# Designs tried in a protein design chat: VH-VL binders against Polycystin-1-like protein 3 (PKD1L3). Part 33

Target 1, 163 residues: Polycystin-1-like protein 3 (PKD1L3), of Homo sapiens (Human) (q7z443r523to685)
Amino acid sequence: TSLNMSTHQLTITVNVTSLEKSLIVSIDPDSPLLMTLYLGFQYQPNCTHFHLNITLPKDKVWQKDEEYTWVLNPEHLQHGIGTYYITAVLSERQEGAQQTPSLVSVITAVTQCYYWEIHNQTWSSAGCQVGPQSTILRTQCLCNHLTFFASDFFVVPRTVNVE
Short names: E, the ipSAE of ESMFold2; O, the ipSAE of OpenDDE; V2, 0.75 times the mean of E and O plus 0.25 times the DockQ between their complexes.

## First folded at step 24 (VH-VL; framework fv_levilimab)

Design j7 (from f4 with light chain Y31W R58L; at its last look DockQ between E and O 0.58; V2 from the best seeds 0.00; counts 0 for: grease 19.3 > 18.9, SAP .5 > .496)
Fold by ESMFold2, look of step 24:
Structure j7 (fold): chain C 163 residues (1-163), chain A 122 residues (1-122), chain B 111 residues (1-111)
Amino acid sequence: as target 1 above (163 residues)
Amino acid sequence: QVQLVQSGGGLVQPGGSLRLSCAASGFTFSRYYMDWVRQAPGKGLEWVSGIYYGGSTYYGDSVKGRFTISRDNAKNTVYLQLNSLRAEDTAMYYCARDYDYVWGTYRPFDYWGQGTLVTVSS
Amino acid sequence: DIQLTQSPSSVSVSVGERVTIDCKSSQSVLWSSKNYLNWYQQKPGQAPQLLIYRASTLESGVPDRFSGSGSGTDFTLTISSLQAEDAAVYYCQQYYSYPYTFGQGTKLEIK
């Protein structure tokens, strides 16, 4: 999905149903666009009231699909199961301008890294985490052991509101 | 008008050091990523280094650990410090304007400096 | 690292004829409907000049006989009616993934 982002900000609403999976938020614009994202649990965040923030594009990325991806691990989501809000705001110098419309593509997904635990003959997440280079195209798994690994990936429902 | 004026360069012995400079004008320098690209005599273009959002720096595999890119936004200048120089570093070095990351277009290297020759010999 | 392979390495063509230069990428450079690939022209003794960005968008001031096409891993630069001033070396370049890389170049000569 894509939307036209020519306004000051937009808000993404995501329902989180698991505290063990990581949330992948991709908000990729058609053209380079400096923005800050704010996370809130059960409330709409802003620049002065939020749980967590990030500035996009990220630093220390290696590929273009990483630049506008926010990886939220279980430790970032420990506020509870329920509705999380993400408010994206443009740079102060570019906010509110109506000169060149920007289209953004918003995708939200959940993912988790697993390994095959031989003793119990089951998949386990112990010792594995979703890494910061994860995107909607690929899940980076960072594990403290060298057994067989896998990941799941589910696109989840979200609502986008333009303000 | 956009200008990138390079300085530095010259003849250096293997193991030596050199600092290249690229002075920018005609655009809002702090909004743009900046890169260095080199071309050995008779050979093709090779991306060397870039300096990007958040102060992140990136390097080609052949120069990683030996070269350092930096910038001074107050002077509108990007630098490339070349250390532990080798014969294979002999090339024309170009600075190039990357894209505007604040509200730009994915259009890197729309403007290039005039080039600065680095020769590593003897 | 992403490898870019251009073909042909050299071509000799008469004025007025059509020229096609291909660039193949070892990995896709497509993300979010954008191909992170440019074309540059370099004349002897000069810095490169941008011709095409995002695979198919013509840079301002570049003659419209130049065009770019392709997506993902296969890209083409076309000169629809060659002029004498088009003799140069042409490079493709990806900026999808670090390190950024260039093709090895295609030398275009006038017969």
Scores: ipSAE 0.723, ipTM 0.870, lowest interface PAE 0.7, mean pLDDT 87
Fold by OpenDDE, look of step 24:
Structure j7 (fold): chain C 163 residues (1-163), chain A 122 residues (1-122), chain B 111 residues (1-111)
Amino acid sequence: as target 1 above (163 residues)
Amino acid sequence: QVQLVQSGGGLVQPGGSLRLSCAASGFTFSRYYMDWVRQAPGKGLEWVSGIYYGGSTYYGDSVKGRFTISRDNAKNTVYLQLNSLRAEDTAMYYCARDYDYVWGTYRPFDYWGQGTLVTVSS
Amino acid sequence: DIQLTQSPSSVSVSVGERVTIDCKSSQSVLWSSKNYLNWYQQKPGQAPQLLIYRASTLESGVPDRFSGSGSGTDFTLTISSLQAEDAAVYYCQQYYSYPYTFGQGTKLEIK
């Protein structure tokens, strides 16, 4: 999904159907933009009323695809199953800024880290968490054990990075 | 006009330390990534370090644990602290302006300092 | 780390001739249809100068005889009609992932 950023903010609506998976939000602008994202459950958040917020681009990244990606783990989505709203507020224009027409692509995905549990002959997410460096292209899996790992099978195929 | 003026450097013995400075003017310094790139005599370019507008730092593998990049937005200056210097650190060091993360373009390294020579020799 | 390999390492060309320099990356530097690859020119005793950014966008003030093309892992710098003042070393650079890396350089001499 691509949005024309003619306004100072955009709203993303996401229906969360599982509390056991992480939500990946990718907001990719054509040109670098400083923005703050606000998360709300069953209401549209703003700068004064929100459950969680983040500033993009991220301060610490190793690849460009990480800069405008927000990873929301289950603990961040503890408010329940339903509709979450994300409001992205752009920074104010400053003197000397070279502004081009801003197109922003927004992608959302749901993912989880799994390992093969031999005893039960099933995939399990126990002891695993989706890491903050996860993106639309790859899932960072942080686990407290070493087994055969995979990402969620119901989302777009992605590379799994186990650390 | 955008300007990057470097200072520091010089001759130092192995194991010694130096501090490089790069004073910026002509733009909103606090909005930009800043980087250091070095070039050994007769060799190619090597990225050394970068610092985010928020203060996060990045380093090349060859200098990790020995070099420290920092910035003072009030002084519009980026620094590179060189510790535990080795002969292979001998190079011309350049500071460069990266791109603007607030309302910018992906136009990194569009301005460079004049360079400062660091010579590590016994 | 992403490794960049340029070809050729050196070349001698006459004024008015077309010159192409290739740069290959060990990994893709493409994200969301944007290539994070720059080209630089460095003349003796000078700091590098940006020529092309995002693989194909010409830097302001750079003559239009310079152009960049390619995507993903394969990139090319082209000088359509070589001038005497174009004698220099040219570098490609990726800024897709840390650490940033440069190609080994291509020395361009005038015949």
Scores: ipSAE 0.827, ipTM 0.916, lowest interface PAE 0.6, mean pLDDT 92
ESMFold2 (binder alone), look of step 24: mean pLDDT 92; pTM 0.945

Design j8 (from f4 with heavy chain R97K, light chain Y31W; at its last look DockQ between E and O 0.73; V2 from the best seeds 0.75)
Fold by OpenDDE, look of step 24:
Structure j8 (fold): chain C 163 residues (1-163), chain A 122 residues (1-122), chain B 111 residues (1-111)
Amino acid sequence: as target 1 above (163 residues)
Amino acid sequence: QVQLVQSGGGLVQPGGSLRLSCAASGFTFSRYYMDWVRQAPGKGLEWVSGIYYGGSTYYGDSVKGRFTISRDNAKNTVYLQLNSLRAEDTAMYYCAKDYDYVWGTYRPFDYWGQGTLVTVSS
Amino acid sequence: DIQLTQSPSSVSVSVGERVTIDCKSSQSVLWSSKNYLNWYQQKPGQAPQLLIYRASTRESGVPDRFSGSGSGTDFTLTISSLQAEDAAVYYCQQYYSYPYTFGQGTKLEIK
């Protein structure tokens, strides 16, 4: 999904159907752009009314695809199953800034880290969490045990990094 | 116009320390990434360190744990603290202006300082 | 770390001739249709100068005889008609992943 940035604000709507998976939100602008994202459940959030917020680009990244990615873990989505709204508020134009018509690509995905549980002969997410460095291209899995790991089977295939 | 003026450096013994400074002007300093790049005599370019507008820091593997990059937005200056210097750290050190993270283009290293020579020798 | 390998390491070319310098990355530096690859020119006794950014965008003030092409892992700097003042060392550089890395450089001499 691509959006023209003709306004100072954009809204992303996401239907969350599981509380056991993480939501990955990628908002990639054509050019560097400072923005603040606000999360709301069953309402459109703003700068004064929100459940959670983040400023993009992230302060600490190792690759460019991480800069404008927001990872929302199940604990961030504890409000329930339903429609979540994300409002992205762009920074104000400042003197000296080079402004070109900008497009913003928005991608949302749900993912989880799984391991093969031998006893039950099933995939389990117990003891695993999707890390903050996860992106649309790769899933960072943070687990408290070592085993065979995989990402969610219902999303676009991704590289899985286990740490 | 954009200007980067470097200072510091010089001759130091192995294990010694130096502090490099890069004073910036002609642009909104606080909005920009800033980096240090070095070049050993007769060799190629090596990225040393970078600092985000928010203060996050990045380092090359060869200098991690020994060098520290910092910035003072009030003074429009970026610094590189060189500790535990080694002979292989001998190089011309350049500061470079990276791109604007607020409203800009991915146009890194469009301006460079004049360079500061660091010589590590016993 | 992403490694960049330039070819050739050195080349001698006559004025007016076409010159191509290649840069290959060990990993893709492409994200969302944007290549995070730059080209620099460094003349003796001077700091490097940006020539091309995002693989193909020419820096302001750079002559139009300089051009960049390529995507993903393979990039090329082209000088369509070499001038005497183009004698220098040229570097490619990726800024997709930390640590940032440079190619080993290509020394361009005039015959």
Scores: ipSAE 0.828, ipTM 0.917, lowest interface PAE 0.6, mean pLDDT 92
Fold by ESMFold2, look of step 24:
Structure j8 (fold): chain C 163 residues (1-163), chain A 122 residues (1-122), chain B 111 residues (1-111)
Amino acid sequence: as target 1 above (163 residues)
Amino acid sequence: QVQLVQSGGGLVQPGGSLRLSCAASGFTFSRYYMDWVRQAPGKGLEWVSGIYYGGSTYYGDSVKGRFTISRDNAKNTVYLQLNSLRAEDTAMYYCAKDYDYVWGTYRPFDYWGQGTLVTVSS
Amino acid sequence: DIQLTQSPSSVSVSVGERVTIDCKSSQSVLWSSKNYLNWYQQKPGQAPQLLIYRASTRESGVPDRFSGSGSGTDFTLTISSLQAEDAAVYYCQQYYSYPYTFGQGTKLEIK
């Protein structure tokens, strides 16, 4: 789904139901768009009150699907199970800038890396982490061992409010 | 008007070094990614290097470890330091304007410099 | 690395005829409904000039006879009615992933 971002701001709400999975947030615009995202637990964040922030597009990426993806690992979500708010704030347009509306695609998903634990005949996440190059298209699994591994990926419900 | 004025080319021996410069005007330089592209005599285009808004640098496989891209936003200038030059580095080197990351369009290399010749010969 | 292969390597046609140039990518360059692929024209002794960006959007000032099509891995540049000034080398280029890469070029000559 795509959304028209004709204002300076939108807010994404997402319910986090597991402290073991990573949250993948994609806010991919149809054209390059500088934005800052702010994370809040159980409150709507802004530029002066937030738990965590990021500037998109990310620096130090290798492919276009990485540029507008925020990977929030369990340590970033340690505030609890419940509703997280993400406020995306656009860079203010400058004189002579293009004034056409920007369309953005917002997808939220959870993912976790697993490996096959042969001793227990079960999947385990020990020694595996969701890496920073993860996107909606793929999960980067960073494991400290060479084993047969996999990841899950679930698109989760979210609400987007355009202000 | 957008203008990219290049300098710094010339003849060098194998193993030598050069610094190429590309002075930009007519746009807000600090908002744009910048790249270098080269063309060996009689050959096609080869992307050489690019520089991100946050300072991250990227290199083609053939130049990685030998070339260094940098920028000076106060001087509106992009540089390419060419070290450990080889005969196969002989080419016309172009700087190119990439896109604006703030409010741009995915439209790289809409403007190119005039080209700077680098010749590596003993 | 994404490899781009153009075909034909060269073509010789008469003024007024249609020309097509293909570009095949070793990996998809499509993300979020955008194809990260451009076409450039290079005349002798000149820097390349942008013709088409995002596979199908004509750059400002480029004549209507130039058009781009395709998606994912298969792309085509079409010149619908060739003119003498269109004699040049044409390149496709991907900017989906680093390192950015160009096709090997297609030389277009007038008979």
Scores: ipSAE 0.676, ipTM 0.846, lowest interface PAE 0.8, mean pLDDT 87
ESMFold2 (binder alone), look of step 24: mean pLDDT 91; pTM 0.930

Design j9 (from k3 with light chain K54R; at its last look DockQ between E and O 0.76; V2 from the best seeds 0.74)
Fold by ESMFold2, look of step 24:
Structure j9 (fold): chain C 163 residues (1-163), chain A 122 residues (1-122), chain B 111 residues (1-111)
Amino acid sequence: as target 1 above (163 residues)
Amino acid sequence: QVQLVQSGGGLVQPGGSLRLSCAASGFTFSRYYMDWVRQAPGKGLEWVSGIYYGGSTYYGDSVKGRFTISRDNAKNTVYLQLNSLRAEDTAMYYCARDYDYVFGSYRPFDSWGQGTLVTVSS
Amino acid sequence: DIQLTQSPSSVSVSVGERVTIDCKSSQSVLWSSKNYLNWYQQKPGQAPQLLIYRASTRESGVPDRFSGSGSGTDFTLTISSLQAEDAAVYYCQQYYSYPYTFGQGTKLEIK
């Protein structure tokens, strides 16, 4: 996948099949790029029409794999089951005589936090949420109780279009 | 020509305070993360603090809660407020340019200030 | 926190000899095919200077005799033909995760 600094934006489509899991979107460039991502449900978003946006790299991170990761929790995805569109647009451009295409890596995944509910002897998500420091490498689980925790992780299909 | 010009060091007593300044020129200051690194006499380098483009701040374990990094993009200046100083804070303090988050390479600390000596003694 | 351990702590060698300095990280500093590890040179009375970034890329103006290698947790700085002006302390540094950390340094002396 390639993002052209001068003429192109990038649109990611992903099908969400569960309203319980969080969507992890990683768009990691070879060199630093400043970009804005826009989320749309069943339509292609732009800078004036979107459900949510984020600027990458994030300002509050602890590790490099967090900088270009967007965590979309179930409350962000309560628009429904179906196709979500993410449009990535460069916020600033390199000035100069040469334009070099930037290579970006796009990975989408879903994840959910669980704890062992000892009374019922089953895994539950109640009181646990996927945190903002989650990436494709790790799931941050934020729980309001002290129990054993685990997470799942599934890479999901997505389509990337360059304009 | 990239320049980082530091000021504000000196001698203080334990428990005292100082503010270090680092004035930048020759580059688009607001596009860069900025950091402070210190070196006690005869010792190695220790990362002290960093500040992101959006204002988020980070601190080494030995200084968190006592030091505050800040920046003024209008003045192209990064500051380090040193409070509750201890003898072990005696060091040469360097400001350093981190990488450009907009269009750069992942290569922090390609430019350093000249250093500012802080001495904490009674 | 990621700890970086350099070896040797000091070395004394003659002009023209080959020197290697190792840096071992307690955790991987590799992400997306990039190693977030730098090497710096510090001469007496001076601020450090960047030599190598992303483990193996020489900074502009750094002589070809300096090279970096390694990936993940194990890294090496090599000076292939030592010059008198290379006497300095050398540091590795990771910038994969906060807090950023430096190795303890390797003092290189000319004998």
Scores: ipSAE 0.652, ipTM 0.841, lowest interface PAE 0.9, mean pLDDT 87
Fold by OpenDDE, look of step 24:
Structure j9 (fold): chain C 163 residues (1-163), chain A 122 residues (1-122), chain B 111 residues (1-111)
Amino acid sequence: as target 1 above (163 residues)
Amino acid sequence: QVQLVQSGGGLVQPGGSLRLSCAASGFTFSRYYMDWVRQAPGKGLEWVSGIYYGGSTYYGDSVKGRFTISRDNAKNTVYLQLNSLRAEDTAMYYCARDYDYVFGSYRPFDSWGQGTLVTVSS
Amino acid sequence: DIQLTQSPSSVSVSVGERVTIDCKSSQSVLWSSKNYLNWYQQKPGQAPQLLIYRASTRESGVPDRFSGSGSGTDFTLTISSLQAEDAAVYYCQQYYSYPYTFGQGTKLEIK
């Protein structure tokens, strides 16, 4: 899904149905764009009221697909099951430089790292966490043990409003 | 117009140190990624290091742990500190402007310095 | 690391002829329909100059005889009608993944 950013902010609405999975948010502009994302639970966040924030593009990445990806782990989603809102605000430093509308692609997905637990004959996520370098293309799994690993990946329906 | 003017470099013995400077003008320096690229005599181009506008740094494997890139936005200058120099570090070093992360057209490496020669020899 | 391999390593061509230089990457440098690959021209005693960015966009001031094509892992620089002043070494570069890497270069000589 592509979005035409003609305003200074956009809002992404995501329904989180599991507290055991990580939420991947990808906001990819057609041209470099500095923005700050704010996370809210059951309310639309802003620059003064939010649970968590991040500035994109990320400061430290190894590949370009990571630059505009936000990984929200279960600890970041501890507020509960329900609707999360993400408000993306363009940096004020962009004002006066160039105001050409930019196309933005927004993708939201959930993922988790699993290993096969031989004793219980089931997949488990115990001791594993989705890493910050995860994207919509790959899942980075950080585990405190060595075993055979796998991951799931599901695109989550979302609503994007441009204001 | 965009200008990158380099300074530093010279002849140094193995194990020695040098500091390279690249002074920028003609653009909003603080918005841009900056990089260093080197070229050994008669050889190809090798990316050495890059620095984000926020200060995050990246290094090639051959120089990691020995070289340090830094920037002073107030002086519109990017630096490369060369430590523990080796003979294989002998090269022409170029600074280059990467792309604008704030609101750019994504034109990386569109401007280069004139180059600075570093010679490591006993 | 992403390795870039250019072909040929060297070529001698007459003025007016068509020249193609290929660049192959060990992995895709494509993301969201954008290729993170540049082409450079370097003449003796000079710094490299950007010719093409994002695989196919010509840099300002570059003659229209230069063009870039390709996507993913296979890229080509084309000079439609070689001029005497085009004698140089040409490099491809990926900036999709750190560390950034260059091809080994292609030396273009005029017959």
Scores: ipSAE 0.823, ipTM 0.912, lowest interface PAE 0.6, mean pLDDT 92
ESMFold2 (binder alone), look of step 24: mean pLDDT 92; pTM 0.947

## First folded at step 25 (VH-VL; framework fv_levilimab)

Design d1 (from m1 with heavy chain S56N; at its last look DockQ between E and O 0.68; V2 from the best seeds 0.67)
Fold by OpenDDE, look of step 25:
Structure d1 (fold): chain C 163 residues (1-163), chain A 122 residues (1-122), chain B 111 residues (1-111)
Amino acid sequence: as target 1 above (163 residues)
Amino acid sequence: QVQLVQSGGGLVQPGGSLRLSCAASGFTFSRYYMDWVRQAPGKGLEWVSGIYYGGNTYYGDSVKGRFTISRDNAKNTVYLQLNSLRAEDTAMYYCARDYDYVWGSYRPFDYWGQGTLVTVSS
Amino acid sequence: DIQLTQSPSSVSVSVGERVTIDCKSSQSVLYSSKNYLNWYQQKPGQAPQLLIYKASTRESGVPDRFSGSGSGTDFTLTISSLQAEDAAVYYCQQYYSYPYTFGQGTKLEIK
């Protein structure tokens, strides 16, 4: 979904149905934009009321697809199953090479890292975490053990409101 | 107008050190990533280092652990500290403006310094 | 690291002729419909000059005889009608992943 960024903020609504999976939020602008994302549970967050925040683009990345990706692990989503709101506040528009309006695409997905547990004959996520370098294109798995790993990946429907 | 003016460099013996400077003017320096690129005599271009949003730094494999990039936004200057210099570090070093991370256009390397020559020889 | 290979390494062409320089990357530099690939021109004794960014957007002040095309892993710089002042070395560069990397360069000479 592409949005026409005519305002200085947007809100992303995501229904989280599992506390065992990580939420990946990808905000892809046509051109570089400085923004701050605020996370809220059961309320629309702002710069003064939020559970967690991040500034994008990330200041440490290895590829461009990481710059505007926020990885929310289960510990960040400990508030419960339900509706999470993400408010993205953009920097003020200034004169530059980029013509207005700018477009932004938003993608939300859930993922987890799994390994095959031989004893129980089942997939397990124990000791594994989705890494911060994960994107909608790849899952980074950080585990405290060495086994055969796999991951699932599901795009989560979301609502985006431009305000 | 946008300008990048370089200084530093010169002749140094192997194992020696140099500090390169690149003074920027004509734009909001703090909004831009900055990079260093070098070119050995008669050779191609090689990306050396970059310093970006939040001050995080990146380095080419050939210079990791020896070179340090830094910036002083108050002075609109980016630096490259060259330590443990080797003969293969002999090159023309260029600073270059990367893209604007605040409200840019994914338009990096649009302006370059005039270059400064670093010669490492015994 | 992403490797960029240019072809040809050198070429001699007469004024008025069409010139094409290819650049192949070992990995895709495409993300979200944006190709993170630049083209530069470097004349003797000068710093490189940006010609094309995002694979196909011409830098301001660059003559319209210069154009960039391609996507993913295959890119081309085209000079539709070569001029005498176009004698230079041309480089492609990717800025999709760190470390940033350049092609080996293509030396363009005028016959």
Scores: ipSAE 0.780, ipTM 0.900, lowest interface PAE 0.7, mean pLDDT 92
Fold by ESMFold2, look of step 25:
Structure d1 (fold): chain C 163 residues (1-163), chain A 122 residues (1-122), chain B 111 residues (1-111)
Amino acid sequence: as target 1 above (163 residues)
Amino acid sequence: QVQLVQSGGGLVQPGGSLRLSCAASGFTFSRYYMDWVRQAPGKGLEWVSGIYYGGNTYYGDSVKGRFTISRDNAKNTVYLQLNSLRAEDTAMYYCARDYDYVWGSYRPFDYWGQGTLVTVSS
Amino acid sequence: DIQLTQSPSSVSVSVGERVTIDCKSSQSVLYSSKNYLNWYQQKPGQAPQLLIYKASTRESGVPDRFSGSGSGTDFTLTISSLQAEDAAVYYCQQYYSYPYTFGQGTKLEIK
């Protein structure tokens, strides 16, 4: 949940304590800003050394709170429990750019989809995945099964704003 | 100076097709999302379609499945293909510049084309 | 879909008076301190023109008698001292969620 800022880069540090939960990383620039995020486990990633990357704003969104949201599911985080680093590389201003400062805020959250599994009388995540339309405001749950008495369950984690 | 010059409208019969064009100049076209908005005679504005930087497209409910937006960054042009036209599609069609996703401001529709009339009647 | 409802649907007001036009959204258009809501002016036979973006920021070249206020679901366009050239139809528009939507419009006439 730590944020470090330097020229045209941001470093986000997140401690992952469960391999079953999804990580939601939300970056909120004050004005539209093209960027690339790189994920690393136990090291600071860059454009040549990373496990995963994404370009923001996303090209497929339903609403504006999704544009700068990276959803990292358990399969993306299977490198282990521990510290993940995210380096966000921001686009540099060109001569045609207006004279406004770039202010960026960052929020991270952890979420998981659950349903009540009547057979075991317990909450389960089996066959359910946090979807790409998830944000810090809501969790999209995508499930691939029909069970005898299944119900969807949203988990909205408490947000931590470092800004 | 920003210019959006439209063409391609006219009179068509129900079930017909038209392609509207909007040629842009005076700005870096590939950095901007682009949209189409229409206005039926004597009525209000209705958003029709939009296209993102990577080519992903969005449509209003009334036109989904019948209209297709596209762009050609080499020609600085956005298109709207109108298929299976109905009488209720009769409107003035405007192209509009959405915002610059690279380092713009959240200021969509700051520039509009002159409008292209589409009339659908027997 | 986010529906925008404007009130009044029409208004007739004298030059020099204050006019307010309200726009109510069926869902919040606020995210991270930004309201994704614009106001446009459309005169007869013309394309719409942007007046206000992000609910309260005036577009360049728009007279300072135009101001926008509100947040979340309730928004207001104010013309503080009406002039004859302000006769037009005014629209609010959200760009928070697809599909984008417009209010039904408010016709402003000079009496």
Scores: ipSAE 0.546, ipTM 0.792, lowest interface PAE 1.6, mean pLDDT 83
ESMFold2 (binder alone), look of step 25: mean pLDDT 92; pTM 0.941

